# VHH binders against p49116, part 223

Target 1, 238 residues: p49116
Amino acid sequence: EGPLLSDTHVTFKLTMPSPMPEYLNVHYICESASRLLFLSMHWARSIPAFQALGQDCNTSLVRACWNELFTLGLAQCAQVMSLSTILAAIVNHLQNSIQEDKLSGDRIKQVMEHIWKLQEFCNSMAKLDIDGYEYAYLKAIVLFSPDHPGLTSTSQIEKFQEKAQMELQDYVQKTYSEDTYRLARILVRLPALRLMSSNITEELFFTGLIGNVSIDSIIPYILKMETAEYNGQITGAS
Short names: E, the ipSAE of ESMFold2; O, the ipSAE of OpenDDE; V2, 0.75 times the mean of E and O plus 0.25 times the DockQ between their complexes.

## First folded at step 13 (VHH)

Design m17 (framework vhh_7qbe_3)
Fold by ESMFold2-Fast, scan of step 13:
Structure m17 (fold): chain B 238 residues (1-238), chain A 119 residues (1-119)
Amino acid sequence: as target 1 above (238 residues)
Amino acid sequence: QLQLVESGGGLVQAGGSLRLSCTASGNDYAMGWFRQGPGKEREFVASISRSESYIYYADSVKGRFTISRDNAKNTLYLQMNSLKSEDTAVYYCAADQYGRYKSPNYDYWGKGTRVTVSS
């Protein structure tokens, strides 16, 4: 019927914890990442098409794609987060861990490869200068992925994904009319998101979470939060 | 909210050069220069994406003007060479909150700086 996303779904403003510490620590990184994750989930929940799929399907979709949404959010918010500084601090910590024999060489190699993939992805998105509208549609494309195991309503999910792709195409054609291949350059970036480990993302960005909880375990609870609670999380207010 | 302050305008002779600056309170924006000459509508001059990968110029200024930015200093520049009387205008700095370097509607505007080119 109407458009999949409205102008309200394009606005994606991350409020960082204040003040920024002199040296980055696990607490600051975790709080920053948590705010981005909550902003991403609130964004998804606000989409009428997403709401129409029902609670069980919503939970399954976000559990399946949270790492892709989070990574797109990292790329989109790289400047406000000073993501390059965060990743440099993580790399420095890993180099110190090698010297002190605190982590296995194989694990460090996996984590370093993940960081390099993340840096390459964010650099590619930055070089393409992906705008807020394009990010909103890319997030919608990964959110409405019908090919995750265990999903119900896959036909409707696919319809919403196709609608996201069509609206992105229309937007890019109208806005960047002189760049015939821009859409193709953008879309070929998406497969890389599925190659990034959600387990390693949790280790890098969510180590400071209370208890030994996985992101998959907390997603249903975050999605059930009231709008005021979501806003409190993304602004640091309570 | 984003503040934009232009500077560097003045009187210059035809064939001369002038460099305009725009100081911003942030750097996470696509930015551009626009101008409005006497008795004319506001027109596009040049734009630059946040990462400097995409730069566009109006046909009237291609080869003469260079847009650049220093994100560390939150500053946008317009280097104007081989100035013509037709370049006489108030020059405005503009920014797009969504990072659209081909923005249909810029969100933030400076108050402008006047450039007068005499023969």
Scores: ipSAE 0.738, ipTM 0.889, lowest interface PAE 0.7, mean pLDDT 88

Design m18 (framework vhh_7qbe_3)
Fold by ESMFold2-Fast, scan of step 13:
Structure m18 (fold): chain B 238 residues (1-238), chain A 119 residues (1-119)
Amino acid sequence: as target 1 above (238 residues)
Amino acid sequence: QLQLVESGGGLVQAGGSLRLSCTASGNDYAMGWFRQGPGKEREFVASISRSGAYIYYADSVKGRFTISRDNAKNTLYLQMNSLKSEDTAVYYCAADQYGRYKSPNYDYWGKGTRVTVSS
C-alpha cells in the first residue's frame, strides 16, 4: 500500500525543561531524557505499520530497541538538548565519584567508554548533517529490527524494515542525487547503536527516576498512555 | 513560528560587492538564498546545511557568491562579489524545518531584500 512513513511521522520536536539551571543536576537530566523517551515512544506508536503488529509485538520491539531509538533521538536533538553540556556534567559527576570511592574504578571506566561511544556517534551524525527524513527512516529501521532474541512475527517485522530501507534509499537518491555515497555513509553508522548498553544509558540519564523502576518495566505503560499524558510528559505539564 | 528577516540590500554598481544578512529566531535549520528578478521566476542561489558542512551553489553564482552562517548569532550571510546587472533581484532567505540542505520545499521565508545592480 502506501509509504511506511508520512510527513506527520517525520516531525520530531523535543520541548526542553525551561530554563536550564546554571548547574545541571540529576533531576534536570532525568526530566530531559524522559521527555525524549516519551516523544520516541509516542513517535513509534503513531506508525500504522507498528500498530498493525499488535500490542504484544509492539511491547517486545520497543523493549528490544528503546536504547537505539533513544540514542538516535539524542543525536537528532543534540542541539536543542545542549547534549554536550549534559555529558560534561555527567563526566564531572563521575570524576567526583572516583575521588569519593562511591563507584568502582572498573564501573566508571565502562561508563566513560559508553559516553565516548555516544559522543562519537553523535559527532558522526552531525558531520553528515542527517536530516529529519533520514532520522525518521533510521529510527524505523532500528524499530522494525527482526533479529532481537525472543521476538515473534519476525517475517512481518523484517518486511517493514526492508520497506524502511527502500524508502530511505529512494529518499536519499532523489534528494541528494549528486552525493553517490551518502546512503552508505549513513547506514554504516547504525551498527554502533548495538554496542551501547541500555543498562548504562539508564544509569546516565534516568538515575532520577522515582522508585527504582527500570525502563523495561515502564515501557508497556508508556505505550498505553493517552495522547494528553504523552503531551504532559514532553511539555512538563504534570 | 520561525521568523526570518533579510537585510543588506541596496543599489550597487556592476563589478561591486554587497553582503546580505538573514536573522533567524532559531538556528536548527538548513537554510538557503533564493532570488526573483523583474519578470522572472524565483530561482535558487545557494544553500547551507545545519552545521555549515554542506554548501551548494547555483551555477550562475559559483565563484562570485559565498554563503556562510554564524549559528551563535542565528545569522545567515550571502557575500556577493563581481555583481552583474543579471543579479538584480529581490533576495529571499529560506529555512527548511527538516534540515535538508537540498530541500524540495522550504517551510519558512523572509519578506526579501532588494538588490539593484546598475550597469
Scores: ipSAE 0.728, ipTM 0.877, lowest interface PAE 0.7, mean pLDDT 88

Design m19 (framework vhh_7qbe_3)
Fold by ESMFold2-Fast, scan of step 13:
Structure m19 (fold): chain B 238 residues (1-238), chain A 119 residues (1-119)
Amino acid sequence: as target 1 above (238 residues)
Amino acid sequence: QLQLVESGGGLVQAGGSLRLSCTASGNDYAMGWFRQGPGKEREFVASISRSGEYIYYADSVKGRFTISRDNAKNTLYLQMNSLKSEDTAVYYCAADQYGRYKSPNYDYWGKGTRVTVSS
C-alpha cells in the first residue's frame, strides 16, 4: 500500500483573527483556539486511512485524542499564534481571579501546573526544531492510538500507528541522516501529551466561544461539516 | 511571500574575512547559504534550523565559516574567515517553509551578493 500521509497532509496553515486587539481578551483567545482545533480536525478528516476506519471509529478516536492533537498544534503554530503572549494573558486573568477570591487555591494550582506543562512541552518542541513533516507524523501517531478505552478496530488502528512510526523513521533517517538520535529525542516527547488534562485545556482556551458545550459533544458535528462550511469556521465566518 | 535580501559581499584578499547578511520578511523558517562560483554549479555552504540549535556545514567551509541568526532582527549571517580564491562566488540566502535545515529543496531564494577573493 501507498504511504499513510501525502505531501498535502504536511501543509498546516493557521489563519489568525484580524485585527489582533490591543488587549488580549477571552473572545480573541477562544476564536484563535477554535480555528486551530477546526484546522486540526480538518487535517485528520483528510487522511484516507482515517476515513477508512468509518464514522463511529473516527468520532471515538478524535474524542480520545483531540487534546493531544490540539497541544501539538499549539506547539507547531506557537509563533503565528504568539502563544507566549496568549499564555501570559491567561496567567494574568488567573492572578486577577486569585485576588478577587473567585477560584479555590487548589484549582488555581492545577491550572498553573497545566500551563507550566504546556509551556515546557512547546519549548522542548521548539528547541528540537521539529519540522512540518515530523509534526504531521507525530499527529498521525497520536491520532491512530489503539490504547484508548472503548475503541473498536484496535488492530487496524495499531497498524496505521505502526505505519506512521515507520514512515517518520524513514523520513528522519533520510532527511537528518547524520543525526543518529533525532528520532529518539522526538518520540520521547510524546508521553507528556497524555499528562495534560483535556478539561483544563477546554477551560483555558474554549470557555468564552463554546459556552457550556463540551468539545466532546461538538466533535461529531465538526467531522461531518461540508468543506465550505468547515472553511468558514476556521476563518471565523458563520 | 517571503522576501530575502543578501548584503555584505565585496572584494577581499586571500586570507581575509567578510560577513554576509540576509534580511528576511519573516523568521519561522530553516535557512541556508548557497554559492555559485565562475563556471561551477550552485553548491551548499551552510544551514541553520529555525531556533539556531542545529547547524550544518559543507566540508569545504568547516572551521572557516560560521552561520548564525538573530530572529529578533529577522537576519541570517555568514561569517567567512581565512578566505581562499576558491570561495569566489555569488552567495545566495535560502529558506525552507517546513523548517527543514537539511532541505532537499529550498522554497525561497534571494538574488545573491558577490564575493571576490583575490590572490
Scores: ipSAE 0.762, ipTM 0.895, lowest interface PAE 0.6, mean pLDDT 88

Design m2 (framework vhh_7qbe_3; at its last look DockQ between E and O 0.89; V2 from the best seeds 0.74)
Fold by OpenDDE, look of step 14:
Structure m2 (fold): chain B 238 residues (1-238), chain A 119 residues (1-119)
Amino acid sequence: as target 1 above (238 residues)
Amino acid sequence: QLQLVESGGGLVQAGGSLRLSCTASGFDYAMGWFRQGPGKEREFVASISRSGSYIYYADSVKGRFTISRDNAKNTLYLQMNSLKSEDTAVYYCAADQYGRYKSPNYDYWGKGTRVTVSS
């Protein structure tokens, strides 16, 4: 069998909405996040191994790991997104909600901690100097996680995850030959992804666009949409 | 498309020093320096990762050249010390879109700046 990922799977280019507003409003943030989500989902769809699992299994996998993929995407696209600025804007918007007594003290704490975790994770990835190949493999490892409940074809999923891990190992060994422990250093960041709440992520980045609709419910639609349609949405959403 | 503009080239005496700069329209890239001497093929000089955590030098310039970057200024630098006649070349700035500091093929290139080392 050939490699799990090819060079075509390394490209991960996010196009931001244009123009950037003087004040980052909820719409801009949500649109930016949506584009990243779509990009992440379509990236997954472009992997032959992912396609081989079938539509039902694919949907289940993405539903299980979309938050992790999205977060990795945030880290990878942090510069182009001006993520720090976006997060600051989100905090500012949250402050307005706080002033209106819409959130309990505990909820405020949870949300603020989540934002901190997101920023910290992205900073840590930047500090590690993760490159595009490594991101692709990390996303694959997260995508092909067999330990989610309700999955079918778990043996096959596990096989693909192992393949992703092996290819990452080979890449790191080749590219970062002088840094013997880089692979381990990278992999130990993955647990941080599972500490993050998908619900809070959804609330922070997507509530303004989808309202009461869950990311879980729209994932099948995103996975079925044509690439041309996606590209058209990106172009038209400016 | 990423634009790269080199500067700082010129005439220098052997044993002298020169500092090259490369200004980029975007800076979320691993970057490198290459050079092409008269009648020679383009050769790798140095590379640096996006954050600067990883650096790689050609053996011919190790200990003499220093690559660095200022991300806030979108500028790549090459400090060249103890210059030799064999360092005479057009120096090119390059960028890898995937952030590989050991890139097999850089995606973007500058037009180059000429460095001449006289005996």
Scores: ipSAE 0.819, ipTM 0.916, lowest interface PAE 0.5, mean pLDDT 92
Fold by ESMFold2, look of step 14:
Structure m2 (fold): chain B 238 residues (1-238), chain A 119 residues (1-119)
Amino acid sequence: as target 1 above (238 residues)
Amino acid sequence: QLQLVESGGGLVQAGGSLRLSCTASGFDYAMGWFRQGPGKEREFVASISRSGSYIYYADSVKGRFTISRDNAKNTLYLQMNSLKSEDTAVYYCAADQYGRYKSPNYDYWGKGTRVTVSS
């Protein structure tokens, strides 16, 4: 009956592929995004409350929320990733695809709107100075969402989400005591995560590395990876 | 390893002003200034959030010191006005990797710049 998260769950260190290429390319973008995905899944797996729900429930939860966790990760790591530069490279690629007549106008419109919404979300989080503790609790709130179909432990999941919300409230009131409305301003940002399309996220960040396999299909394997193997994927160390 | 380099310290008369700078090799951090006077423990002076929207001062410097940052130049500043002899110290730049503007513990530290206030 201790806290939902400990200080070990606040650490969220993304290491970028090295060296950074002179010109960003699909391989660099996909490897960078894969590292963030693996880091986000390892983060979720490390939470005792998540472990307590069991393997099938864990897989269902992550399948339902991976894009929200990934998007929070993008916002949290935007500067170390040079996310603005990555998105500019993607936009340039899309413009070249128009020139080569390889995509429909409707699809390009969808993708450009998604990029704009992603930039807007990341900018709003930066303007609020969301800190690492707040990101950890926000990730917990989106992870323990009880409203997904097919979940078997929705009462327990709801209790964990309420606990994350309460711990975030306590943290914000203690740390930002001079700003009475900070919690409300933070929570108002969360609905924007539901506007992010997992299909388009896969196209933007994962096409070159995942091949044509969806993130949904690989989640069970990522969650089962041994810690030593997982650390090797994140750091590139042998 | 983040590198923090302070500058702008020196000798100044009581009542005078001095501006400290701290340049960083990366700047996506909440930042703070600390100081250590002769024979004293290191103490908090001021801190600022990543965007600059949240600022916190020690009572001893409030109204006299102003912390600010220029994220385009990766530079943190401390404008020190109405200086007193008790402000004599080595001033350190510090960074919190988690972005907490009121951090109980900072992760990266500069080597310091000396400020001497003569009476």
Scores: ipSAE 0.568, ipTM 0.820, lowest interface PAE 1.6, mean pLDDT 87
Fold by ESMFold2-Fast, scan of step 13:
Structure m2 (fold): chain B 238 residues (1-238), chain A 119 residues (1-119)
Amino acid sequence: as target 1 above (238 residues)
Amino acid sequence: QLQLVESGGGLVQAGGSLRLSCTASGFDYAMGWFRQGPGKEREFVASISRSGSYIYYADSVKGRFTISRDNAKNTLYLQMNSLKSEDTAVYYCAADQYGRYKSPNYDYWGKGTRVTVSS
């Protein structure tokens, strides 16, 4: 009945590990990415509509869309993360790996293609100057996707997605009334998110995870974390 | 906390030009210029998106004022040409935390710089 998102759900503030090292390393990149992932999951968990779907559905939704949420988060937080610097460091490392014959050319090509797609996506969002309200609704549209296999409560999920779409439309038409086609330009960016490999995202950003655990395997545990544990992960406090 | 500092104000003759600057401690924001004339409420002048791709002007300044930004220098500019007595005001730099160049409510404000246009 009320709005899907409140103003508290629009605020999305990433706290980076400090200080940034003189030379980027796997640990710093992994910690930065983990903080963004945890912030994204905490954001989703704070939505009353998401909570209403129940734990099993919540886990299934986030497992299906974490890469899309993470990529939207990378675009939204690109400046605070110095994402261009991180990607440049990754590219430099990959070029050195080619020269040292440490990785197959086919694998390097796949990873470079993924980096290109990620840069294209982030550049498109930056050129559109997507605001915090628009990002919140795009994340909600992605989160409440009823078309993932194995979902229960698909009718309710679809209702929440439609509500997110309608609230985004109302917001854009009221805020950017002179720009008739802004909503269309924003929405056509979303299909690209599903073309990005979650496996390659894990390799690029989460290689530093202890025990080489998959993001899919840790999602249920992150979603069950108490607020204090979440805040500890986001701030790096122990 | 975001700090905004305006500069470039002064006394200018009608028909003259001034360039205002606003330096910021951080610059990942949609930015705007507002002004408040003697005995008037604060009014919108111009705004610019994070990248500079979208710009919006108040009708009263269209064709005379140009807003721009230098993201490498964390500096916002307002080039004011063909100044009129009605442009006399304290000019304020403002930033929107959500990146809305058409913000209903700006979050951060400078203390302002005074512009006086003599006839």
Scores: ipSAE 0.750, ipTM 0.894, lowest interface PAE 0.7, mean pLDDT 89
ESMFold2 (binder alone), look of step 14: mean pLDDT 84; pTM 0.858

Design m20 (framework vhh_7qbe_3)
Fold by ESMFold2-Fast, scan of step 13:
Formats: structure tokens, sequence, C-alpha cells
Structure m20 (fold): chain B 238 residues (1-238), chain A 119 residues (1-119)
């Protein structure tokens, strides 16, 4: 039929909590990350192909790929978020935890390696100057991944992923016709998303607001929210 | 809404140089320069990606004009050398909200700055 994504699916506007504090705190970081997560899930839910898969499949897909979508969102919104400043604040907090003997050296090494991987990914995307259309299709490619364990309807998911890949190819060839290797440079970035730990992402960005509840536990709730509730979360409206 | 303000236009003799500036209220945009000469349609001049990594020029200005940006100052530049009478136009700064340095349609436009090249 028609295209997998419409222009409404390309628009991805993160509204940050205001004002930004002079010194970043855990609450500001968690609120900013939560807004991005809600925006990402609202984006996924708005796609007709995603809706067509049904509630159970939708929940399973988002549970499997939320960290990949969130990481792409961090890269896309790095400027709006002042992500480098947020990561620096997280590093400072971790260094203080070492000084207070609160965390093991092995744990700190694991977390620092994750931060390095995140920085390298975001820097790679920034150097490629990935545009909003390219980000939308990359998010669609990771969303419609048929290879996660426990998925049903994998043939239909694969067809939607192939459609996303085809539309990205058509877009890049049409828009950046003089850059023969652009698509290859973009696609080779995606495997790095699978190497990033969702548990570490959760601890870095969400622990302050979620408490004892995991992201996996809240996904069905977020996917069931009405549009007005999503808008309330991404704008900070009570 | 993004605000764009051009400056640096004026009268210059053929073979001379001018530098145009565009101050923006933000820097997370692919940006470009366009111009409209007397009795002509608006035409593309040059564009630059968000980071400055990718640059694209119209054939008519390639080798004579240089586009650059300073993201710390939210400023876009167009250095115009070896100016010709055909370069006489109002020059417009434009920005693409999706970050496309080869944009089919720019979203934000300045009001322009006039460049007159005398013989």
Amino acid sequence: as target 1 above (238 residues)
Amino acid sequence: QLQLVESGGGLVQAGGSLRLSCTASGNDYAMGWFRQGPGKEREFVASISRSGQYIYYADSVKGRFTISRDNAKNTLYLQMNSLKSEDTAVYYCAADQYGRYKSPNYDYWGKGTRVTVSS
C-alpha cells in the first residue's frame, strides 16, 4: 500500500524540563530521559503498521527494542538535551561513588564502558549528520526487528522491516544522490545498538524516577496511554 | 519559531569580495543560502549540514563562494569572491528543521540582504 511512515512520523520534538538547573541533579536527568522514552513509545504506537500487529506483539516488540529506540533518541536529541553535559554529570556522580566506596571497581568499569559506547555511537551519528527522515527510518528498522526471542508474527514484522529498509534506501538515493556510500555508512552503525545493556541504561537514566519498577514493567502501561496522557508526560503537564 | 537575520550586503565592484552573515536563534539545523536577482526566480547558492561536515554548492558559484558556520555563535557565513554582475541579488538565509543539507524545502527564511555588483 502506502508508505510505512508519513511526515507526521518524521517529526520528533523533545520538550525539555525548564529551566535547566545550574548544576544537574538526578531528578532533572531522570525527567529528561522519561520524556524521551515516552516520546519514543508514542512515536512507535502512532505507526499504522505497528498498530496492525496487535497489542501483544506491540508489547513484545517494544520490550525487546526500547533501549535501541531510546539510544537512537538520545543521538537524535543530543543537542536539545545537552547530552554531553548530562553524561559528564553522571560520570562525576560515579567518581564520587568511588571516593565514598559505594560501588565495586568492576561495576564502575562496566558502567564507564557503557557510557563510552553511548558517546561513540552518538558521536558517529553526529559526524554523519543523520537527518530526521533517516532517524525515523532507522527507528522503524530497529522497531520491526523479527529476530528477538519469543516474537510471534515474525514474517509480518520482517516485511515491515524490509519496507522500512526500502523506503530509507529510496529516501537517501533521492535526497543525497551524490553520496554513493551514505546508506552503507548509516546502516553499519545499527549493530552497535545491540551491544548496549538495557539494564545499565535503566540505572543511568531512570533509577531516580522508577524506584523498584523496571522499564519492562511500565511498557504495557505507556502503550495503553491516551494521546493526551502522552502529551502530558512529554511536556511535563500535570 | 526560528529567527534568521542576514547582514553584510552592499555595493561592490566586479571582481571584489563580500562576506555575508546570518545570525540564528538556534544551531540544530541544516542551513543554506539562496538568492533572487532582478527579474529572476529564487535560486540555490550553497548549503551546509548541522555540524559543517557536508557542504553543497551550486555550479555557478563553485570555486568563488565559501559557506561556513560557527555553531558556538549560531552564525552562518557566505564568503563571496570574484564577484560578477550576475551575482547581483537579494541573498536569503534558510534553515531545514530535519537537518537536510540537501533539502527539497527549507522551513525557515530570513528577510534577505541586498548585494549589488557594479561593472
Scores: ipSAE 0.768, ipTM 0.902, lowest interface PAE 0.7, mean pLDDT 88

Design m21 (framework vhh_7qbe_3)
Fold by ESMFold2-Fast, scan of step 13:
Structure m21 (fold): chain B 238 residues (1-238), chain A 119 residues (1-119)
Amino acid sequence: as target 1 above (238 residues)
Amino acid sequence: QLQLVESGGGLVQAGGSLRLSCTASGNDYAMGWFRQGPGKEREFVASISRSGHYIYYADSVKGRFTISRDNAKNTLYLQMNSLKSEDTAVYYCAADQYGRYKSPNYDYWGKGTRVTVSS
């Protein structure tokens, strides 16, 4: 059997809505985040091992891990997104909401803690100088997580995760041979992804979704989209 | 659409020094220097990661050439010392959009700058 990932899986091209508004708003942030989410799901769909698990398993895996994939995507695309600017705008909006008494202090605290964790994660990935192959394998490791509740085919999922870990190790040891502990430094960053709430991610990035639609409810539909439909959504075409 | 512009090439005597520069329209890239001598295939010279923390040299230039970058200025440098006639080539700046500093298949390339070493 061949490798889990090919060179095509390193490709992760986020196209941002243009033009960027002078002042960031909920709709621009939501469209940008939606494009990243769609790109992340399309990336997962392109993996032959993922396809081999079948549609029901695929849907369950992505529902369980979309927030981890999305967060890795935020870190990988931080420069393209001007993520620091987006997070600053969100923080400013939260400060205005405090002044207007629209949100409880406990909720604001939870959301601010989430933003700080997200910033810390993205900064740590940038400092580690994570490359495209490493991001692809880290995404595969979180995608093929056998330990989510309700999963079937857990033995096969675990084998794909182990294959991702082995191929990442091989790549890092060959490419960064002068840095003996690089792999360990990278892998210890992954548990932080599970500390970030998917509900808070939805509130921060997807508030602009029409009809209060949850990410969980749309995942099956995104995974079923044909490539042309998916590309239309990414580029903003009808 | 990343633009790369090399400068600093010229004629230099064997044993001399020369510094090449490459100005990029962005800085979120692993970058490298490649060269192509007369009647030769393009060969790797040196590369550097996005942060500048990881650097890799071809054996033929180790100890003589130094790669560096200034991310605030979006500029890549190649300091060439103890030049040999074998270093005569067109030098190309290259960038990888995914930060892969040890790739022979870089995504973006400059037009090159010519270095001639007389002996």
Scores: ipSAE 0.696, ipTM 0.867, lowest interface PAE 1.1, mean pLDDT 88

Design m22 (framework vhh_7qbe_3)
Fold by ESMFold2-Fast, scan of step 13:
Structure m22 (fold): chain B 238 residues (1-238), chain A 119 residues (1-119)
Amino acid sequence: as target 1 above (238 residues)
Amino acid sequence: QLQLVESGGGLVQAGGSLRLSCTASGNDYAMGWFRQGPGKEREFVASISRSGTYIYYADSVKGRFTISRDNAKNTLYLQMNSLKSEDTAVYYCAADQYGRYKSPNYDYWGKGTRVTVSS
């Protein structure tokens, strides 16, 4: 039995590419986002319950929820990433594209709505004063989602999600004992993650990938990385 | 790497007051004060969440000490009133990115500021 998450699973340290360029570009944004995505997948791989489900199930779960994990990571690491600066640069570029008639107005509207939803989500998490333990459990809740199509072992996945929910409840009740409705306020933020388009997330943050490959296609590779190879990616070492 | 610098320590008579400050190079952290007195282990004093909404005190200082923060100035404060000889200690400012409030295992620590309370 034992707890689903240990203190090692609370640690979530994003190392940004250095130096930051004078002008934000697709390469810097993509490298920063890739490091966060790799950190998120390595975090998931370190959970014994996740490992116990087996490789095929692990791949299916992460393919289904990577955008939710990534968005939670953006919220948690917003200051380290200077996310507001990145999003402002993207907005400025889009506004200039409208003036020059370079992009479809409908597409620009979709992307701007996505950026607004992302900013709103990150701001709401900051206002709620979400701590690292709460982020770890929220990530576990979205990771162990039994309701994605095509999943096997759904009963085990559901049990792990319930365990994550119970441990989050225990943590919040002990740590924020005077705030009776804090857990409810936190949990009602989660549905918004599923309304965000993974395709638009890829366009905003991952356009600089070599060959312009989809995140879905690289997930199995990232999950199979040796620890040394993974560390090389997130620290910028080859 | 986060830098923390404490100030405001000194000698004060029992029943007196003292205000400690801690200047940080960033503000995206839960923050706290810990102390280590003569012949004692380091102990929790007070902590405050990232936004300032949630505040915690050790039972020994409740009603006498007040923790606060000014995120615009990246500064943490500890207002100490009704000081006792037992409050004599080196006071450490600490910051934690995960909100471990009462834990002795905060991520970042200042070098401390000495408070001496005479009888």
Scores: ipSAE 0.711, ipTM 0.879, lowest interface PAE 1.3, mean pLDDT 89

